# VH-VL binders against Probable ATP-dependent RNA helicase DDX59 (DDX59), part 5

Target 1, 164 residues: Probable ATP-dependent RNA helicase DDX59 (DDX59), of Homo sapiens (Human) (q5t1v6r416to579)
Amino acid sequence: NVRQIILWVEDPAKKKKLFEILNDKKLFKPPVLVFVDCKLGADLLSEAVQKITGLKSISIHSEKSQIERKNILKGLLEGDYEVVVSTGVLGRGLDLISVRLVVNFDMPSSMDEYVHQIGRVGRLGQNGTAITFINNNSKRLFWDIAKRVKPTGSILPPQLLNSP
Key: E = the ipSAE of ESMFold2; O = the ipSAE of OpenDDE; V2 = 0.75 times the mean of E and O plus 0.25 times the DockQ between their complexes.

## First folded at step 1 (VH-VL)

Design i10 (framework fv_zimberelimab; at its last look DockQ between E and O 0.80; V2 from the best seeds 0.00; counts 0 for: pae E 10.4 > 2)
Fold by ESMFold2-Fast, scan of step 1:
Structure i10 (fold): chain C 164 residues (1-164), chain A 122 residues (1-122), chain B 110 residues (1-110)
Amino acid sequence: as target 1 above (164 residues)
Amino acid sequence: QLQLQESGPGLVKPSETLTLTCTVSGGSISSSSYYWVWIRQPPGKGLEWIGSIYYSGSTYYNPSLKSRVTVSVDTSKNQFSLKLNSVAATDTALYYCARGLRYYDWSYFDPWGQGTLVTVSS
Amino acid sequence: QSALTQPASVSGSPGQSITISCTGTSSDVGGYNYVSWYQQHPGKAPELMIYDVSNRPSGVSDRFSGSKSGNTASLTISGLQAEDEADYYCSSYTSRSTYVFGGGTKLTVL
C-alpha cells in the first residue's frame, strides 16, 4: 500500500525540497530510494545528500557493474546505506527491492516507469510513501498523473490541473 | 571539449529587438544535466543574469527583464537564443552565454562563451 | 544596486592572504548552499573559481577557498600572486528561483 504525494517543485528548488523531506521525522523512513533522470545527477545528488544531511548515500546507474549494484542494494537493506540515488531501472533481478520511501526527484518519462518506481514501496504488507516532484518539464504526463492519483484521495497541485 | 560561441549583429537601434544565438559544440544541448544561460555585463560594470532554459523549453527569467526577454532552444541545431525587445541605450553590454549545472550547484555557470558586444545606438 | 554586497576593492602584496566578502539575505546566500565565485581578467570572460560555497573545479589552485557563515559568503586567496589581479564576483540562487550577482571586487596585487 503506497501513499502517493505529488509536489510542484521547480528544478532550482528540488535539492532543497529533497533535504527538507530527508530531515522530516514524519516522512523520512529509511531505506530510501531517490530516482533521477541521468547518471551525472545520480552521482552529484548522492554526494550532496551525504555532504549536507550526513546520511549514508550512494548512487546506482548503468556505469556501475551488476555486482556493484547488488552490493549497494544489499547494503541499503542491511543499513549500510540510508539513501540510494538511482537513474531508474535498478538492474536484472534487482527490481524486487522494497523500501519505505521513494522520492521521484525527476518525474519519469512514462507512466509505466512511474508505476515501476513507486512499486518499490509498500511491498510485503508494509505501508510506504512515494513523493514525486513535477513541474512544466512533465507537462505531457499531467493528464495521466491526475487520472492515476485522483482515485487515491491525494491532493494534486493546482498547476497540474490548470495546464493547457 | 565543450565550447559555447555567441553570435549576433552587434549594433541595434533603440526600440528594436536584439537577437543573439549561442552555438554549443563538443556536447549535446539535449542534456538532462544542464541549463543554458544568458548573462550580460555593461561596459565597466558588473554581471547580470538574464535567463536560463532547459532543453525541453522550461525557462527562468530575471524579473527586471521578464517583460522584454524570451529565451528559446533549438535542439536540432544545438543552439539557444536570446530575444530582447524594445532595447534602449542601457541594454548596451557584453552578452555571454554559459552552461548551468542542474543538480549539484544551481548557481554554477561553466563554461562561458567569450562574449559578444552589443551596442544600442541611433 | 547589486543584490549581493561586495567591497568595491581589496589589495594585498605577493605571498599574503586576502578575503572578499559577499553579503546577502536569508532568501539567497543565507538560505542555500548555492554560492559560486568567478574571476574576470580584463578583456576576458569570467571563469568559475568556487562553487557550492567551498568546492573548486579541476584546474583551480588550492590557494582559493570559499566559506559561508549566516548571510555572508567569503572567498579567500592565500599566497597571493600577480596573476590573481582581477575582478571577483559572487553569485547565489534565490528563493524566487533566480540568480543574483554581487557588485564585484577589484583585487589589486601591489
Scores: ipSAE 0.364, ipTM 0.760, lowest interface PAE 2.8, mean pLDDT 87
Fold by ESMFold2, look of step 2:
Structure i10 (fold): chain C 164 residues (1-164), chain A 122 residues (1-122), chain B 110 residues (1-110)
Amino acid sequence: as target 1 above (164 residues)
Amino acid sequence: QLQLQESGPGLVKPSETLTLTCTVSGGSISSSSYYWVWIRQPPGKGLEWIGSIYYSGSTYYNPSLKSRVTVSVDTSKNQFSLKLNSVAATDTALYYCARGLRYYDWSYFDPWGQGTLVTVSS
Amino acid sequence: QSALTQPASVSGSPGQSITISCTGTSSDVGGYNYVSWYQQHPGKAPELMIYDVSNRPSGVSDRFSGSKSGNTASLTISGLQAEDEADYYCSSYTSRSTYVFGGGTKLTVL
């Protein structure tokens, strides 16, 4: 199973929180798969990760050519990248890739996509962690998130639990 | 090329409500990458951030104006709006709308609208 | 009262380097790397010159550079030219999820 951590992070603080996670000796086990909700965000965040942390990072999204996407996936499988930043659309094209840490930098717009994204963590018999940033932008999903995560024993943020 | 254009009255009487609209063209306001912001500049003075809105409706306001300001978005018209209640002479300013990058450079704004002068006068 | 402190004016001769300071607190300039600089010519909207402390957008001359030490960010313009004469504003994200601007600095090219 997947350890599902839900963090309350306001949008302007998300980048700093990601860098803290990538520097956390307990959590960081490359490669790390980071999901964002748009192509521009994927490119910019990947560049910032490499500049700030020195980690080898690349983005994958629908505006990358099929050849470029193939080369990125090959590089990921060969260990050439420590952090991959992906949009949810191409995240489904990563079905064959398994990692030990997923960060949902942006909460996906549906629980179906949430389940798909956290499903990139772990193979049968291997544990992994999925960390998801939420705030009021994801309010419509709070009940569904609580229903899925609470039985796992993970502590949910008070801001989510106290939302009307 | 994304462009922003302010519209609204140039003259407002004291104690009335100022309403401005920013029309976004060359791109969608529903982008998850950006915040939509209002900034003002009193004549001969510096810049003041008023507030920001994400297309889902999440807002952030300058605490000094929070009691009087509302920012809203209409995704069907590709517009966002500023409402400032109970205006006074000190609210006379050039009002800009701008786009802010949502992720890691949220303290910067690009592009800006051309600005619209609003005078509060009795 | 601006939240960030800038000198009211600076001046320099063509070809010189000048530096404009922007001083905040550990809750804004000191705590985050989200300092931006804007150039505003008379009658025009501000234009982004530097973001994230030291990055230049495409099309901005490499004569413009940014840096930060402690609670103070700096914009440096080398090889000063007549067209650099303008007002300059810094801006920062704060720990309260707000944006603040400096009071502005008028740069005069002598």
Scores: ipSAE 0.006, ipTM 0.557, lowest interface PAE 10.4, mean pLDDT 84
Fold by OpenDDE, look of step 2:
Structure i10 (fold): chain C 164 residues (1-164), chain A 122 residues (1-122), chain B 110 residues (1-110)
Amino acid sequence: as target 1 above (164 residues)
Amino acid sequence: QLQLQESGPGLVKPSETLTLTCTVSGGSISSSSYYWVWIRQPPGKGLEWIGSIYYSGSTYYNPSLKSRVTVSVDTSKNQFSLKLNSVAATDTALYYCARGLRYYDWSYFDPWGQGTLVTVSS
Amino acid sequence: QSALTQPASVSGSPGQSITISCTGTSSDVGGYNYVSWYQQHPGKAPELMIYDVSNRPSGVSDRFSGSKSGNTASLTISGLQAEDEADYYCSSYTSRSTYVFGGGTKLTVL
């Protein structure tokens, strides 16, 4: 079961919000996957996480070799990394059973991708949480997100519901 | 080597609309990593943030200018533009365009264009 | 929106260290670590010197450093040189999803 939380967060405020989440003892369940929409962002955010929170963080994206990516994932599963900041490079069906928190730092480009990302948690009967930051950059997905999340009982941001 | 260049009329009459264009070269404007920003500086005065735009068209404006400002992006031309309506003498300024890095919480403006002076006069 | 507060001018002799303050509120400087500093020489565009309070971009002299305490951010320039004479502006993200600059400080190297 995946608990879905949708937060309205403007882009400049996302980093701070992420840090708040990572510092929340109720939410932070390492290892954590943070999804971003660009490689540069992955690197920069991972560095920021490490510097600001002290958490062991690493980025993963397509510019890293297959071997590097495998090692990063192995490290994630083995507890070497508390936070992994990733673009959408993780293969479908990848079994990251230890992951209990996913943060969509950037809203996925599609609902298919959304489902794919949040599907990284709540596997094998375990409870997981997926927190998604949303703002006007993803207006095209407002209806779809609302449609998918509203039935779960999760509270949706007013900005999302009031958008035409 | 990303470069930005402002272009537009150097003179605008009061009550008219100021239109400026920033041409981006050496990189694509269609990047999710960046915002594109307009900033102005009246002669002998400080900097004022006007607005920012994401490549998808999402905008943020200075509240003091919001009612008169429109920022737009043209990905096909690798440009973004500023329109300022109902200009007055107080809108006389050097207008800069710049790149903002999204993952630095809007604290990273680099590089800047060289700026273009716009004088509002009858 | 109101500008961040900077001293109008500061001065120092070559080799000295000077500090420029930037005071805001809990809604900007005090609320976030999103303070940047820009250097502007006469007739030139501003150049980023510090970002996120204390980070220095590549190519910027290590003589420039940034810090923050409470609602006040500070730019320190050590080993003052003649080329440092310029206007300096601080900036910050705000809780209203806006960006605000300081009023600027003119640095004179005596």
Scores: ipSAE 0.538, ipTM 0.861, lowest interface PAE 1.3, mean pLDDT 92
ESMFold2 (binder alone), look of step 2: mean pLDDT 90; pTM 0.923

Design i11 (framework fv_zimberelimab)
Fold by ESMFold2-Fast, scan of step 1:
Structure i11 (fold): chain C 164 residues (1-164), chain A 125 residues (1-125), chain B 110 residues (1-110)
Amino acid sequence: as target 1 above (164 residues)
Amino acid sequence: QLQLQESGPGLVKPSETLTLTCTVSGGSISSGSYYWVWIRQPPGKGLEWIGSIYYSGSTYYNPSLKSRVTVSVDTSKNQFSLKLNSVAATDTALYYCARVDYSDYEWLGYYMDVWGQGTLVTVSS
Amino acid sequence: QSALTQPASVSGSPGQSITISCTGTSSDVGGYNYVSWYQQHPGKAPELMIYEVSNRPSGVSDRFSGSKSGNTASLTISGLQAEDEADYYCSSYTSSGTLVFGGGTKLTVL
């Protein structure tokens, strides 16, 4: 069972909102998967998480070698990482990690990506939360997001409902 | 005050490898707060990004140059370097190194806040 | 050509205000607040004038301001002075993690 939360967050406010979520004792269940839309973004956001919150953070993207990904997987299984920032491509082994919190820091480019990313949460018998940041730069998916989230009983932001 | 200084040959022959080094003074290259970048400018033309490097060794390259470019960092010397393979006359340009900063509170607000003076590289036989 | 579109030239008289546009797509200028502007005097390295669309570095005159609407960012220079005569470049990071520049705009003050 995945609790889907849609938050209206302007681009300049996204980092602050992420840090608020990571400091929320109710929501924070490591490891947390944070999805971004570019490699440079994954590296820099991972460093910002570590600098501001003190949490052990690592980035995963296509430029990580097989050896690096194997070491990250080993570290995740041993509890060495609390936050993983990814472009959405985790690779073999890392795809097996189940989490209780996903944050879509950047809205995926398609609903298929959205469903796949939130599907990392809530394995059989476990509850979890998927939080997605939206704003005017993600308007293409507003109808599809509303269509999928509305049946779950979650409250949608008024900006989503009032957007042309 | 942070200063960046490019160094390397002013003249390179076609098909050879261009090697440039950027020396960072007045600050540490081993900082999680910054990326380090190479940018070039052919005479009379605009700016073109070549590549960026983080002190850990993570690199990001201009797709049009990726097959010929390697950027590396040497934290012990407080330097980062550019190697451009198989140069041609079209690689003649001023080459700049710069620091990329980002805000602690913004989503990846990337910008070059400190630039080197630039070094002219002419590719000619 | 350049990934971001700027006019090749713009001109104004001393004391006038001028605006330079920088047009991209939803994957760069329109998608994020990553736009920065650089001033380049002849024979000199570029200098940062505006970052993150509208922020000014310490030491940059408040005559320089930045804004964005949709896929177009704008640099506005008020109270034009002779020393403002330079080339101006916009830059943005893209959704793929690449850095792109505009073609540059030559500002003439006369």
Scores: ipSAE 0.000, ipTM 0.510, lowest interface PAE 13.7, mean pLDDT 82

Design m02 (framework fv_maftivimab)
Fold by ESMFold2-Fast, scan of step 1:
Formats: structure tokens, C-alpha cells, sequence
Structure m02 (fold): chain C 164 residues (1-164), chain A 122 residues (1-122), chain B 106 residues (1-106)
């Protein structure tokens, strides 16, 4: 029950595109789960989201202590956070969070990881959206992306379809 | 203390090549995207190039695309700009600048080096 | 490329004055605009990011406002050290700078 959207977004445009998504009334369904490929990126992007959009944002990655992760989970369950930026390491209990929007800010390194990340959306019969940013950094996966996503009826960017 | 020190500038003839270096210290260089920004004598600022924290993504201003190559060596905390097919209009002070925005893009430049002068003249 | 135009290109002011510098984008850039200060012979310094956020260590007399295409940088009570050239820069796409506004002592 996941609507898969693939967007061609060059690296310098990713932050702007994320803020547009977070400010879009049709797409923004808190808490929003944003996946990035590194810990520094999670911390910096979470801070930028809070400063620029005013949304309550937090990062989750392997360098957060066990007590910090437990406190974040408690806050999420209580509605204290609107955006969570993660490297994919969410920990036990975060599967209890009802997620209706996932943004893959960085395309995962494998299709298995991609499926796992978007699988956070649409639990308990809820409809949801997964938006994934791609560019030439992910070209080795273009065939696999097209093969997986095209049958779902999603409109794929022409750059992906025409890429060698 | 964060420091960025540029070197490698000098006088070069049109069509020639130069390689600029930027030595970084006082922070974890491998965690930041880096930029080159130039300024022609008496003129304003022009963004030249960006490189992601890993070196895997690079971006260039249209004026230098195909002639300049940005690269980095994270083991040496050093940023490079290889400049080929130099033109008189490339004459400028070249600044190295740290990007505090996310790893793959330049959004704001929080620390700058003092610059190195490149003069392209016969 | 997104073109950034600053106004005025230069202005003269006295210590204690309220100074306003404007920046216009050729297309909407939301709030993705930074302001820099550059003193003669020195590298630029980041003053404001995301149109209105004050960078750490920058005096509170500096403020930024605007969204879309029109932006302003305000210095509420000009100090001697504020005489410099000011640049706006968008990051909605690949970075582009305005031509600069030179703030001169009157």
C-alpha cells in the first residue's frame, strides 16, 4: 500500500526538495522518516530541518546511546517529533511508529535495503508514500530500480530511463 | 581552530595548467563537503566547484565545466583543483571553503581560506 | 542558472545608521539564501543563512528577511567594523552570488 515516487534530484538540490516535501500539505504526514547514508549527514540534516522549517526533528544512528534511542522512541510515540532522520539503524520498537511518509534522501546501496526502508510505510492497512531521490551516484542500480518500480505504475524520471 | 590554507597559485600563460591545494586542519575533514569559490580582481564572488565528503560527487560552474577537476585526499586532509586550458577570465583569487550543509552539496560556506592568486596572462 | 541581483551596488552611511541591502532572485528560491560580509583583502564571512538565521558569533544588529524572490539584509545600528562589501547567495540550485553591495563610510 505504498506509493513509490522516484525523483531525479542532483545532490545540491536535495535539501531544497526535502523542504518542499515537508511543507507540502498532501505529502507531509508526521512523523516523516528520512533515510541518509551517513551519521554526520543525519545530524546535520536533522538540524537543518529544525532551523529552516521549524519542524521538531531528531536524528537516529549508531552513535546515539541506548538511553538516547529509548528517549527518542518514547518521544515519537508521544508525538514530540515530526521528522526523524536516520541512517537506517532505527532499533527495536520503532516498528511501532505509524509512518505514512518515507523519504530516501540518499538512494540505498542495494535494492534489498531500498525495499526494507520503504517497507516502513503502509503498516496496519494505512496508505503511505515513499519518495526516493536518485541521480548519477546511483546509476549502477538504475536497471533494478526501473524493473522494480515501473510495474507499480509510478512515473520514472527520463534521466533514469535514458541513462547508459 | 578550523584553518584552510590554499597554495599553488601563480602566473600561467593562456592554455596552461595549474593545480591548487587546500590544506585543512582543526576539524574532521572527511565529514565535510568542500568548495572552491573565486573572485576576479575588483569583482564579486563566483562559485566554481563542489565535492562531497567522500569525493564521489562533484559539481562545476558552467564557466569551468570540462576544464577544471575538483578532487580530495581525505587521508591527507587536502582539497585540490586541477585547472586546465586556462583563460584570461580565470584570473582570480581562489578560495577554499567548507560546506556545513549535508555531505553531498554546497549550501552555505562557514569557513574560508585566505585565498591564492591565479593570474592567466601572457 | 539562477541570477541574483543586489541593490544598491554601493551606498554611503554613517555610524549609528540603519542600513538595508536588498537581493532579488530571477526565480523563486523559497528561503534558500545566505548573506556574506567581505572586508578588503580578506575572505568572506557567513552572516546569515536560510534567509533569516543568524550565524554563531555574528552581532545581533544583523538580520535577514524575505522569501521567494525578494530578500533584505538589515544592520540596525551601523558600527565602524561593518563597512564592507555584502553578498547574497542562493542554494536552491547550484550556488550563485549577487554582484555585491559596497557599504562605504559617509
Amino acid sequence: as target 1 above (164 residues)
Amino acid sequence: EVQLVESGGGLVQPGGSLRLSCAASGFTFSDYAMNWVRQAPGKGLEWVSTISYSGDSTYYADSVKGRFTISRDNSKNTLYLQMNSLRAEDTAVYYCARDLGYEFWSDYFDYWGQGTMVTVSS
Amino acid sequence: DIQMTQSPSSLSASVGDRVTITCRASQSISNYLNWYQQKPGKAPKLLIYAASSLQSGVPSRFSGSGSGTDFTLTISSLQPEDFATYYCQQYDNLPTFGQGTRLEIK
Scores: ipSAE 0.006, ipTM 0.480, lowest interface PAE 14.2, mean pLDDT 84

Design m03 (framework fv_maftivimab)
Fold by ESMFold2-Fast, scan of step 1:
Structure m03 (fold): chain C 164 residues (1-164), chain A 121 residues (1-121), chain B 106 residues (1-106)
Amino acid sequence: as target 1 above (164 residues)
Amino acid sequence: EVQLVESGGGLVQPGGSLRLSCAASGFTFSSYWMNWVRQAPGKGLEWVSTISGSGGYTYYADSVKGRFTISRDNSKNTLYLQMNSLRAEDTAVYYCARESWDYEGYYFDYWGQGTMVTVSS
Amino acid sequence: DIQMTQSPSSLSASVGDRVTITCRASQSISDYLNWYQQKPGKAPKLLIYDASSLQSGVPSRFSGSGSGTDFTLTISSLQPEDFATYYCQQSYSWPTFGQGTRLEIK
């Protein structure tokens, strides 16, 4: 069972909003899985998380070597990392990690990807939360987001509800 | 107001050790990454080390890795740099700098006055 | 590590002049670049962060621009207190500084 939260967050405000979430002791359940839309963004955001919050953060994406990705996975399983920032290319091993908080820093390009990403939460009978940042860049998906999330009783941003 | 005051510099022989301190006041010390940045006489700025707010993460420039140790005591609002196996090229003014962040990146918004370390025989 | 190269290493200018200092990164750093001013015997002072954001309390005659690998600091009308050494610093990875540009009185 996944609590789905949709937040209206303009691109320049996304990092600050993420840090607020990571500093919220009710929401923060390591390891936290953060999804972004590009590999450069994953590297930069992971560094920013580590610098701002002091949390053990690492990025994982397709341009990391096989050995680097294996070392990251080993570290995650051993509790060496509290936040992992990914482009959605997680590899099979990351599917074994139980997560209770997913943050879609960038809204996925399709609802299928959205469903897959939030599906990382709530496994093995655990409660969890998925927080997704949206703005006008995701306008094509507004109807589908509202259709999926509104029945859960979650409050939706007014900007989403006032769009076709 | 934000203040950073360095101390502990002095003259030391090659191979010797020194411990620098930076006393912080006017802000929540444990909420900020802290840095040591040095400047050799007549030369430019060189980053030395950084430490996370909690002290859980530390990073070093290749030139000092294995010889210098950064640490902090948040209960005393103090940053430290333990310098071992000192070399002539470590001669510099050492600055304590606070790291601040905005949406796009980090920057050093407050600096101490610096403390001079001279490594000479 | 990322290498930062400033140009020129030194320049002479007169009060009222428009001064331009450039900084080049050895690889793309997006807009993660800061500028500092250092007067003789003093600690550095932050002027510009994230390529173009003016630090609170810094005069509006200072401006920064650029992205990727090429960056510029401009002083639109040089004042006597602006004679100093200027440093760029990349904030994309672990901090690296340019070698500095010394601004001298003509």
Scores: ipSAE 0.006, ipTM 0.495, lowest interface PAE 14.9, mean pLDDT 85

